Miniprotein binders against Hydroxyethylthiazole kinase (thiM). Designs and how they scored, part 6

Target 1, 273 residues: Hydroxyethylthiazole kinase (thiM), of Natranaerobius thermophilus (b2a1a8)
Amino acid sequence: MSTFNSNFKLGTYLTQVRQENPLVHAITNYVTMNDCANITLAAGASPAMCESRDEVSDFVPLAKALYINIGTINQEHKDSIYLAAEKASELEIPIVLDPVGAVAIKSRLDLVKDLLTNYNVSCIKGNNAEIKCLAGRKGHGKGMDSLDLGEDIQMVNSELSEKYNTMVLATGKTDLITKGNITVKVSNGTPLLGRITGSGCMLGILISAFIGASDNDWEAGIAATVSMGVVGEMAEESISSSTDLGSFRVKIFDHMAALTSKELQERGNVSEL
Below, E stands for the ipSAE of ESMFold2; O stands for the ipSAE of OpenDDE; V2 stands for 0.75 times the mean of E and O plus 0.25 times the DockQ between their complexes.

## First folded at step 2 (miniprotein)

Design b7 (from h3b, 22 letters changed)
Fold by ESMFold2-Fast, scan of step 2:
Structure b7 (fold): chain B 273 residues (1-273), chain A 83 residues (1-83)
Amino acid sequence: as target 1 above (273 residues)
Amino acid sequence: SPELQEILEELLELSYEIEELEKELKGDNPELDEKLLKAARKVWKLLRKLFRAQKGDPSVEELKKEIDQLKKELDELKQEVES
């Protein structure tokens, strides 16, 4: 049974984003930065891409949420991330962490673990492989002693959520969001989201915007995830061919900007596991 | 404040324009990359001033003037990139 159909309305969280216009401070990767900024604007929030080591600590207090995406990290970015996370934790500004590349690169995994251990992270969003890697599992082919045996991602999410006191979103064919021992499955979306660059990063900053506009991180994070899936479906419905990837990308922004609370509520496909 | 929100939106628009120019250059021109980085840092300093203005009463008119100057500098950078 859908938890959201029984006890709250998904559409109210989209309304809160548009009414509050939360400023989202993003330290993110250069490949997807423009798309992250534009999806944030389309949703009704305001993105700010302040990355300078000298400026991030002064900028964080102005924001409603901090989005950290480590996709193109260098030493200045690492310094900025630590300074921003420290200030956000002091001020209880929610942090959304996207551990891009943590599976392949040990220094990124170490950075993510340090952030989760030392700071109050509201949400960690990654794909199944990134989330399993954070839990100490290895992907198929990583080594002879480590196998992906089809371990239930729901169990991995719960383990991480309890260990780090954070909400965990594992993206895949369906998205699983866990807080403690409660897991919700979001079945909205389209395979076309996997055929453009940056859809995962756009989801991460979108979660930051929704959380920044609400005092209920759990429901806001789920509403953001559903919103991304729903606009993906609408974008697919708006193109003539599955090969119209450029049009598909453009339609994601159009549909996010046009998305109504009613549409989000009616199209949301969410169940508690 | 509607006025402060308008200024915020202008500063964020300048930040996007700078990011797009950086991507267009693809690191091919270190001198222009450095000028764009300096422009980006000016945007963030103006954002900091804007939020302090929200708490106190520093001059919003001075912020508008600095934004107009930054827009002119960015238009000149766009011409250099196009060339």
Scores: ipSAE 0.000, ipTM 0.115, lowest interface PAE 17.2, mean pLDDT 81

Design b8 (from h3b, 20 letters changed)
Fold by ESMFold2-Fast, scan of step 2:
Structure b8 (fold): chain B 273 residues (1-273), chain A 83 residues (1-83)
Amino acid sequence: as target 1 above (273 residues)
Amino acid sequence: SPELEKIKEELQELLEEILELSYELEGDNPELARKLWKALRKVFRLQKKLEEAEKGDPSVEELKKEIDQLKKELDELKQEVES
C-alpha cells in the first residue's frame, strides 16, 4: 500500500463538493454538454454553460472553476475560450482543459498549446494519444517500439506538467495523474466507460467541480478521477448484461448522486509510481 | 420538422462517432487523422446546410444523400482505427 493512500482521505473531497456546491463554468462541446451538466449536478455541484463571447468575461468571476472542452469548436467558441481563460487566470480561478480532437486536428493542437502557454491551467485531462500529441511524441519509430508504453506516458506527463506548470491526467486502461515529478495511478474503472460517448468529458467537468470546492487541487483532482472510476464500477455491477449500455449510462448518474464519502474511500484504488 | 429533426439527430450521431474514433486512435497516424479531420469538416458543412434547409431552402434530399455517403466513409474509417 502506498503512503499516499494511507494519508489521503478521498471521501473528504466529495464531502467538500456537496457542502460548497461550487459553480462550474463550462465552455464545452455540444455532443456531451447535457451529460456534463448532469454529472456535475449528480456530484453536488452547479453547472453553468455560459458560452457567449459577450457574456463569458462577466460570468467567470461568479464561478469556482472553468472547464474548457474544445470538442465542437467554432470562431465564437475560440473567442469565448480566450476571454474566459484570461479572466480566470487574472482571478486565480482554476482552469481544467480537455484537448478533445487535438490528435486529429492541428488547429486544435495549436489552440491547446497556446492556452497552456498563456494562461494558468490547473489541470489538462486527455487520453494517452492526446497527451502524447501535446508533447510532440511520435506513435511510431524505432525508439518507441522498444519502450514500455506505461513508462512512456508517465514520462510524457512529467514533461508536460513541468513545462506548463499544470497537473496532467492521461486516461487509459489505468489513469495516470502527474504533478511535477509525482505520478499517481488510479486503477478504478471499467471498459464499459469506453462504450458510451462522453465519459472522458464527464470526467473533465467532474475534476473542475472537485478542484473548485477545494484549496488542494492535486488531491481534489485525484478524488474526482477515482469517483468517476468507482461510479463506473458501481454502474456495471447494477446492469444485467454488458450490452445494457443505456442502463449503464443512466446508472452512472444514479451512483454519482448516491456515492458516499465512505464508499469512495473504501473502493478507491490509488498508488504512487 | 420531424424529418429535419431526424437529420439533426443523425448529424449529432456522426459527430459523436468521429469524436469516439479520435479517442480510440492510438499513436501518431497523420493519414488517419487527416481522414477524420475531413469527416469532421463534412459534418460541420452539413449542419450549415441543415440551417439553410430549415429556412426554406429546398436542398433536403441532397442533405440526406451526403449524410448517407458520410456514414459509409465513417464505417471504413472505423475499420482502419480498429486495426
Scores: ipSAE 0.000, ipTM 0.093, lowest interface PAE 22.0, mean pLDDT 81

Design b9 (from h3b, 19 letters changed)
Fold by ESMFold2-Fast, scan of step 2:
Structure b9 (fold): chain B 273 residues (1-273), chain A 83 residues (1-83)
Amino acid sequence: as target 1 above (273 residues)
Amino acid sequence: SPELEEILLELFELLMEIWELRRELKGDNPELKEKLREARKKVLELLKKLLEAEEGDPSVEELKKEIDQLKKELDELKQEVES
């Protein structure tokens, strides 16, 4: 593991989000929609939850990024996803894809594979099981997945990145981000993020906002991932007990809104593998 | 343009308000769902006009008037949803 490029300025990407105020078009799940909208606003971007089949094709050209999260999907959502992805690819608007539930539900895995094959996806964000499933690997059961030391997931990330010409983010105890043959490890975060619903979905839309504000999607995606982790750490530091999950959730939004470029640069824990 | 940016933010706040109102609907109310759908269509039409507008365009003042009218309509819809 080596230190990331010494000239990489994480804080610059946060500044770009706030200066550009990118419109993020999100087709997402109803469970986490409110938190996704609020984290986007807190970061300094503008969320738009346009998911109607009749409207998405007209809406996509207005956006700087398209976030697709399949966590709660119906037939109209599926149609809207295909229409939005088609239009975004035509216009070279970056697509961030979150394959929620692809491991458990074959129709979702098929949808995700169709999207990756037919459209230009800028970033795939999933947990280790979701990412391995996309690569055609079975989890070997839950016990075996828990013993994964990251070596398998680094290889899987690289294979998917090369196959789909996309950035692959595998979330876990540490997050691994891969583009081509380069893998970066983000060691920011807290286990408390796993104890509230929607933190992964918030990360997905946050990546969309950062990519939408920058011409460098690789560094912007890393900066978004670090920002979520740093904000999680700051939120944990702001509560009196690990059982204060409601306060923890509230503090995520507060700290994202207050986060400075200096704090990002000082707290960022990023290494090239 | 700071003025165009402010109008853009205002339109996104309206989209978020419509989304929130739609989430609050618990029962079968097709008439109210259609009114929310129509309101959202109007916001998207205004958003298109804004993104085609140039700085100092006279159409910007007309956009502001349409936004004010839409805010009034959404206040009425909010009262119906909250009922």
Scores: ipSAE 0.000, ipTM 0.215, lowest interface PAE 14.1, mean pLDDT 82
ESMFold2 (binder alone), alone request of step 5: mean pLDDT 82; pTM 0.785

Design c10 (from h3c, 20 letters changed; at its last look DockQ between E and O 0.24; V2 from the best seeds 0.00; counts 0 for: pae E 12.3 > 1.5, pTM E .780 < .8)
Fold by ESMFold2-Fast, scan of step 2:
Structure c10 (fold): chain B 273 residues (1-273), chain A 83 residues (1-83)
Amino acid sequence: as target 1 above (273 residues)
Amino acid sequence: DPKIEELEQKVKELESKLNELDKRLQGDNPELKRRLEWAKLLLEFLKLLLEEAKEGDPEVELIEKLLELLEKRIERLEKELKE
């Protein structure tokens, strides 16, 4: 029943990234730009940060995937995002979209919805609040001004996946990845990933690298998510104290670079819901 | 491989220009520093591609296009740093 029934397949996708060395075109935020570049290099892929309005259309055809993170956005970024998304859709280059700040800022939510409606987005990655916001699940009745915290994120993922013909990854205590009516739970990871800046953004570009190296977006996206979780676990095992957050961050890059197909096969923890 | 040696020489030339730009960046201009950091990342990526590349590989065309892009980026940074 499960689309992902073997850790052996996960290891194959890591091998494909390293063999293909895919170029990932990133339009991303200033805060996490260096971390995104470094995790991409550590995985065996190649980052290129090109956001100039006069260059993006020429750059997109060179890339295997386009990563869009709207965390720090200005007018040139908006122009570049539209031009890049149009060219990527035309050439069937996969787009990974990270809707940072869409919950808090209406203009960002509008941009994300516009991109999803007009272009071929392969994957949306967000936290539970961002994903629920995209599905319109923000308020509750008259006099009730709060999120319905009991709502099943699996159902929300499926609704968005079907509406936009995209894969939806909702990150949380466990990560849920949905394509259509099929949802996979990734149980790898550590709470320490939530204690450093940029782990979510690093996951987004890592998904872009794996998808860019493969003809199977679904399995590649799952493999990237598992890889980030496994590396987080290894990094935690490598530090002396849970307060060694600087060392933990450094060990994420070290373990991503050293991660083997066999280790990914043995440590991967995925199940179909 | 003569073609690979030509591309390696181009990478060294662009690296030299980036090092000169890095020395010239004094004071506070976060936008130019960000662009310089991007150009350095692209240069490191090009070095990795060249380490694996052989004459006739499809990666050679990609390297050529990325070198053109990096050269244009460096030219724009040079112009903006002129007073």
Scores: ipSAE 0.062, ipTM 0.517, lowest interface PAE 6.9, mean pLDDT 83
Fold by OpenDDE base, look of step 3:
Structure c10 (fold): chain B 273 residues (1-273), chain A 83 residues (1-83)
Amino acid sequence: as target 1 above (273 residues)
Amino acid sequence: DPKIEELEQKVKELESKLNELDKRLQGDNPELKRRLEWAKLLLEFLKLLLEEAKEGDPEVELIEKLLELLEKRIERLEKELKE
């Protein structure tokens, strides 16, 4: 019996995003930057991609959340990330971290660990391989969207969450969100989300928007994760063929913009593990 | 590039509006001041993006969306200062 825990106020958090219209400061990669901006706008938040080393410290205080994606890193970008993370932590602005490429590149892994250790990261979002890698597990090769979110990922999430005092989202066929020893399972989404560029990055910045608009990072993060999944489902329902990936991508923005709090609440599939 | 020139012109227009708002904002409203400063910083960011942008770059669409956002924010500020 999937105990639909009716206790999650998912719709409220979407309403809060739209009412607050939070500024989300994003330091992200060039590949997904546009889609991150568009999904943020569609959700009712305000994106800003200030990456300049000279300006980032002055910009951070204006934002309600900082999204850091390490997908494209040069030295200047790294410096900006540190400056932004320092200032955000000083001001208790929530940081959402996306460890893109940490499995394959040691320098990225080291950077992510450094950020988690020294700054106030409210949420880390990665795939199962990235999360396992961060937790010191030997990452097995390519695209382990390991279908089997076995007991192993929950344990790894808890270890990582406790170690860095952060919420951990492990994305996959089902998403696992963990804070300490509490884990929830989100069963929304579609495989089509894995067939477009930047779905993970869009989720990361959405989490930032929801967290930035709320005082409850845990429930806001869950609501954001559900929102992305629900919008993916709705977009899939709106296309004529499973190969209409371009149309699917556009429909993600359309459905995010049109998504009601009621629809989010009704379509959300969240269970406590 | 005609598209980049168009965007640059829009930035100049919005900059002029922000400068006008700055002159009008003489009161102790910290919220409006914060919102104005945000708009200024966003404008500067947009200038930086435009320096690197070429016609046909995916970044152009981002610039357009951010300009639209900035314009809406400015319009709201203008409205609030008239009331």
Scores: ipSAE 0.000, ipTM 0.228, lowest interface PAE 11.1, mean pLDDT 87
Fold by ESMFold2, look of step 3:
Parts: sequence; C-alpha cells; structure tokens
Structure c10 (fold): chain B 273 residues (1-273), chain A 83 residues (1-83)
Amino acid sequence: as target 1 above (273 residues)
Amino acid sequence: DPKIEELEQKVKELESKLNELDKRLQGDNPELKRRLEWAKLLLEFLKLLLEEAKEGDPEVELIEKLLELLEKRIERLEKELKE
C-alpha cells in the first residue's frame, strides 16, 4: 500500500483559505443552506447563496469558486445552475458539483451529465452509488449487487476523471479522491458525520473554498476533505456520548474555526493508492 | 426597515474604511493587496444582498455574520498597515 508523501503540505491549504478568504458562490439545497454558509465562515471563507435566476449571473463574477448541489430541483433552480455554470466557465471560475439524488432521479442524472459535458468541472463529489451511476454502472439485477463493495470505485473514479477531466471524490468510510489515474485515500472522519444533516453539503462547499483559494485544485481538494474529517473527529472527541448529535453538530463549527494548519497536518490520515 | 438601514449604514462605514486602506496601500505588498481585494469583493456582495433583504429573513442573520467577518478583516488590515 502506498504511503503518504511527506512533501504534501496539507496545512498550507488551510492557511491559504484563511489568508485569501475566498468568496464561494453556492447553489445548494434549502435544507442545509445556513449550515453550509456557517461552515464556510468557520473555515475562513465567504459564502454567497444567491439562487435567483434573475441575479445569479451578477454574483458569479464575484466568486472564486462555484458550488452546485442539485439536491432540490425546480425549474428556477435548474435555470440558475446553467446560468451560473456558463458564467463560471466563461470566467474560468472552478466548479464543484454534488450530484445528490442522481441515482434515483433521471432528470438529475441528465443534468449532472450535461454539466460535466459542457463545462470544466473541477471536482465532482458523491457517494459510491452516485459515482458508479454516473459511470454507467447500472442495470444490475436486484439482490446481490451489494456484494460489489467499494473495491472497484478507484477504477470508476479514474474512468470519470479521465472522461470529464475532473477530480472525483467518492465518499464513504474512507474517501477516495482521484485525478486521472492517481487516487488518494483519506481515512479521517467519524460515522457520526452521517448521523447529522448537511455533512456532505458542507464538505462540498469546503472543497470549493479550498480550491478557490489555491492554484492547486488537486491538493486543495484533498486538504478540504481531510479538514472535514479531522473536524468531525475532534467534534466526536468533544462529546460525552454518541447520542449527543446536537452538540456534535455545534462542535463541528467550533472545531473548524479553531483548526490550525499544524493540527491538520498532524492529524491527516492520507495515503496514495 | 430600521434593521436593514442599520446594516446599510454599516456597509457604508466599512466601504469608507476600505477606500482609505486602498489609498494607504500604495506600496507593493502582494499579500495585503490580495486581502484588500477579497474584502472589497465581500463588500460588493453584501451591497447586493441588502438591496433585497427584508426584516426577519434568515439571510439577514447571515448578512450580520458576514459584516462582522468583514469588519474584523478590515481591522486586521488596518493594524498590519500601521506596522
């Protein structure tokens, strides 16, 4: 198993976010909008949550990254996504895409494929099922497909990364981040992150903030993923019981705000596959 | 709306401070220039948000948090320029 390259300076990317305070424009689901804004602020970046079809093109030029989450779609939201993506591509503003619900909803899958085909998407972030679905891994019979664990996701990630010239993050117990044929495993985090709403959306906007502050999307994306995992671990260490989910959620914001570059570097659990 | 007017006045105060910092930062300090430009971008975004803001909207609380962040960043820039 490959080991972490000591020349990879995770902490540099957190420092850059705090120095740059990048503005991240988010088109995201309404359920987690305020949580995403607050985690962005805690990290040292600035969120912009304009979703209006009539105004979104005015806000995108102010941003250093565009985060698109398709978790709730109506026509106004879809129009805003296309307008924002077009403007971001025109201005070379990186796009981070979260294909929530694409497995279950064909119109969301079609939207995601359109965005990946027509625009330069810097990162697509999804769970194993969403990533596999985008790669065309569907049509299996019912029943035994659960035996196909995440072992082939590295190859699926590489396929998508090459096809769309994008970084692919597949989230799970460990997170697999792939660009081209290189995959990094991030082992930070806690199952408690899955027990609260918004963890995935917060990760997506954090990746956007880190990419927006840096000229190295690959390492910035890894550093953001490690940061969210480390903060989750620190939040878990700060509570008395795994049933303290409200406190756990609040501690995520506290620990993100307090996280130092040294802590990130020391606690990061990253290996190249 | 008195709350919105309060926030608008705060934006004007912070804009005045940013204009003064911009004038004072004529030396070639790339890091401070970069931080100043990001603060200006956040200010412009806040102006746009306030045009449509209504009392009681969750967005008003977000605007307040963003204004506090901007103010702190301006204060740090002012401190570093005196050094």
Scores: ipSAE 0.000, ipTM 0.213, lowest interface PAE 12.3, mean pLDDT 82
ESMFold2 (binder alone), look of step 3: mean pLDDT 77; pTM 0.711

Design c3 (from h3c with F38W Y45F M65Y A69L)
Fold by ESMFold2-Fast, scan of step 2:
Structure c3 (fold): chain B 273 residues (1-273), chain A 83 residues (1-83)
Amino acid sequence: as target 1 above (273 residues)
Amino acid sequence: DPKIEELEQKVKELESKLNELDKRLQGDNPELKKQLRWAKRILEFLKRALELAKEGDPEVDEIEYQLELLEELIDELEKSLKE
């Protein structure tokens, strides 16, 4: 199995997004819907925020990737998610799944497990608590408690990756991306990303855009994760104070739109574990 | 619905312009070809959205806005071909 060998390839995946302009179909939460659309446009892809149960099956064939975020789920959303996932799986359109709220709400955890069991999901993106919850681990939802954020999450990622034949991204201070027994650590980012709403959801749709433009889901997913982290660092460097959160958010979109392949290659901080 | 009929006509007009640009760009600038492919994908998406709007979808105003943005993009592509 090949591993990600150098930062040179990171830039080529950003170039592919902008050359291919993939249409990304997103079913996402209402809180972050606008930011998800805008980060997709900034990266050079085209968002389609189609969520109606009567239209999703017709829209999926137009897309290069499907992003599913269960953050503000109701019955119509559940119907749309199942219809879209079934159609995407049938057409081999990659699905990126974001299990928002699965730790706190059993019905959401059940939905996510059902989707992973019945459909071909290319990537699961969640925080450490969400990923551990999917693997059947129990723990407190706050702080570290019994949740070991180090070595244990790498093992959990591998278990889920093998069980569902999917790539698993666990986000935290550093991001861990696993496919089978191969795990890559992405050390780009800033704590300020945790101080605005929707950065995780923006990462999810960005992964969808990169995967949708590429024949290599693994490397494309890594490149998207690095891109979000690098852009976060650039946005932090562009503000005068750590309390300039509004400016920080605006600068994320500016820097994603301006990000060059060379900058991504030079700033990317990726290592195999 | 008069507004849907107006938007259907706009779709046909933009589709015609994109087809003409595609013919004129054969072997030309790769960056313009990329933008043309993007414009064509957006138009196809909006055509599907407009078809659903005929069935009572309340998103007609959003479709109109997106078609206006697409028209502006097409106009810029046409200008880029001059000189």
Scores: ipSAE 0.000, ipTM 0.119, lowest interface PAE 19.6, mean pLDDT 80

Design c7 (from h3c, 21 letters changed)
Fold by ESMFold2-Fast, scan of step 2:
Structure c7 (fold): chain B 273 residues (1-273), chain A 83 residues (1-83)
Amino acid sequence: as target 1 above (273 residues)
Amino acid sequence: DPKIEELEQKVKELESKLNELDKRLQGDNPELKKELEEAKYSLELLKELLKQAKEGDPEVKFIERLLKWLERAIKLLEKRLKE
């Protein structure tokens, strides 16, 4: 049983990323690869985009975390994902899994379920629809009672967390992170994050960096989620108009690089449900 | 560590070549630009691995393989740019 404490120091986890400079091995999608690499560098970690079937098993032992994003998948990617997940599980290297497209594509859903069943996944991050689909709730939450998104998703998160012994992050207007029966709500962020491509993927690799630098996966995962939300808010504050989406994107990287542990601690808006 | 210093020197040489290619690619070939970006990512990975590596580490052999791949990739990019 873990408990969220008012003395939980979010800023400490950002400091750990910068002190440890964790190497994050990412098998990710081609659309967001560049942004994932850059947000990792901005946070103070080191990204490595090694996806070759012949090399991933040799590469995994060098990394502090493995980020798997299934957004662009072919047979070689699938083989590399299984090889990397097997080696990471063997070496107790934390795995962060991003089930991109699992709602719409059965083969992706099957891959994600197979990975969760056979390997030790530290965190699964998805949007509300992806998380509900993994729990067998496809089509649920479109009625009137789904307007209470927090309670519906909290229960789904808990079921998945207990079934797969993993931390579950469901992203939405507010982000819900669950481990067992404990759920934390992160209220940082801005709707502008939904108006650029790749913000969810950037969050996934950022979680990997934070977890890779810490012995406390739960608190590190929360701190990464808060960090992404806080820099989104700071980026919005730094632009002249809500239509300055290009400037907004650039300011995310600037603010991630400049973010202090004190700012993260002060701006963090986190509550236990 | 003489072996690590040798590898660091090779990385600096490849970085100089990549910077030269980047300056010469003004924007008309998206495939070449994509391959150049992939080469840059491999270079950054090599820099990070070398910061942590010591002579005798199994990682040194991986670094050597990645360096040879990057050197070949740069030579191919140089050839294609010339064409």
Scores: ipSAE 0.000, ipTM 0.108, lowest interface PAE 19.2, mean pLDDT 80

Design c8 (from h3c, 20 letters changed)
Fold by ESMFold2-Fast, scan of step 2:
Structure c8 (fold): chain B 273 residues (1-273), chain A 83 residues (1-83)
Amino acid sequence: as target 1 above (273 residues)
Amino acid sequence: DPKIEELEQKVKELESKLNELDKRLQGDNPELKYSLELAKELLKQLKKELEEAKEGDPEVEEIEKQLKFLERLIKWLERALKE
């Protein structure tokens, strides 16, 4: 009954993205918008950025997935997010939510909780601090930052997954993906992904593309996470020095476009916890 | 080649529609402006890829998929410009 074993085919999900060419509607931050569009194209999907409150409801029905990243937000952006999420939920279009800055800003945390409570979110992706904050761990310490309590992130993921009926991805040195009581560890990646702007946002839209091409959100989300990690490793192998960050960034797009189902299957490093 | 000629005709059709939208989009609407520029850049890339394509190449099928997406995006832009 394990989703792994020798029978789990990561490459199948990459093939589905390229066969289906899903349209991904993204409401994302202005800093990483171009990179999000380019990683989506490199994977074999089609990105579309539409943020107008007057128009998002008409745009959502064209899409196979909705990616919401709250990294840059104003009142019009909030209105657009609510309208798009409502329309996507009505049409059963999967929503991937990236709670950027929810730790630092209470109004963003409130927005994320409201979205998770009122709409069908297929996946929430955040770093360990963001995920712990959503689970109510922020502010519980004495005389220290309570966000780093040495808590088991697997437990936190399971709590959020069950509470909101969503898949939870906590990114870190290794990535943990949880649905209900099942957690998968993805050990692909490189610290260099943390040295460029927007790698997390690129992962979020990539998950959206994979989920949008498949009826199996869980395995598609895992495959997307592994794909980003594998591509990061390949990009690192392609540069002469760890200070070649510009070349590293370029090689991410090159390797994502060139990645084969066989390479993804062979290089994938995943284990069920 | 019949398939390549069909796709070349589709490129001309979409290029014409994008040029019309560009003329109509005079106001400052940053999301429509961004989507229009994205559509123009995608068409430019697909036009180049189609020029390099040969009969039976797997790229031809991918170009067709991208042109279908671009057609959907253009239809949305046309509707968005209506009141």
Scores: ipSAE 0.000, ipTM 0.141, lowest interface PAE 16.9, mean pLDDT 80

Design c9 (from h3c, 19 letters changed)
Fold by ESMFold2-Fast, scan of step 2:
Structure c9 (fold): chain B 273 residues (1-273), chain A 83 residues (1-83)
Amino acid sequence: as target 1 above (273 residues)
Amino acid sequence: DPKIEELEQKVKELESKLNELDKRLQGDNPELKELLEFAKILLKWLKRLLKRAKEGDPEVKLIEDLLESLEEAIEYLEKELKE
């Protein structure tokens, strides 16, 4: 374990989620909405999947965190996102932004940049290509510059973190989380997470739940990322074959609900860069 | 219902392109695979909405927005894979 992990008690953040039972308001994609709700419940938080234009402004004040995933955005969702982000910023309710498809879709990239510029976003979570694209770099998949990818992403994360005053999580084979010039690497996880729908969205809403239960966004966000990775490892250990993807998905929810503070602390694999 | 038939035809064309991209993306490229999975999600949602949509319904606008998003995602995937 790293010196960072010895001083940072990952398990306490899981305990805070379960003690506080934070209400997480999520505006997310329709296909993974159910999985996002269920992983939130499994962690010990309460999800509210309120996306209607007429409801969001009244709902945001009740929430401890706002999760925005632009995956299946339509005009009503776009209106709801702006209304919710404005209200959350006014009330200092943390916003977690998941820029799904921002690399591919210019209108989504513009929306994400507009949200980051005009509102207080606590955390932005994306894959390496999405994060690089936000920084104005040419997006490319993992492997194009694989030998230097981690170093490049660390620099990009830091630039975005300082520019938007936000925590930046770049997901990949390992996850890099940056706040200012401080970057940590989370090595928990399994390739099987990439073989089911919605694992990225589940991570985003988990970050929201952990941040919503804590006054320390940085450590809470790291703990959420480690929790998802650890649960993925436990789910993989619980199936008979790597082709049992249905069982794997089910076991993610089971292990998230059963995860103990002790298990999270012992299995966490976090290092400072 | 000519509007719905037009949308159904566009979905079929995009589905064919997406199936071709799925076959081409065989290696370890998690960023492009995530976008591919996102595109598959949009396709599933579009098919579901089209089954019950009628011309003039509010759902038609939602279908049009999702189609635009799917088309943009597919165009990006095609561009990246061609290099």
Scores: ipSAE 0.000, ipTM 0.275, lowest interface PAE 13.0, mean pLDDT 81

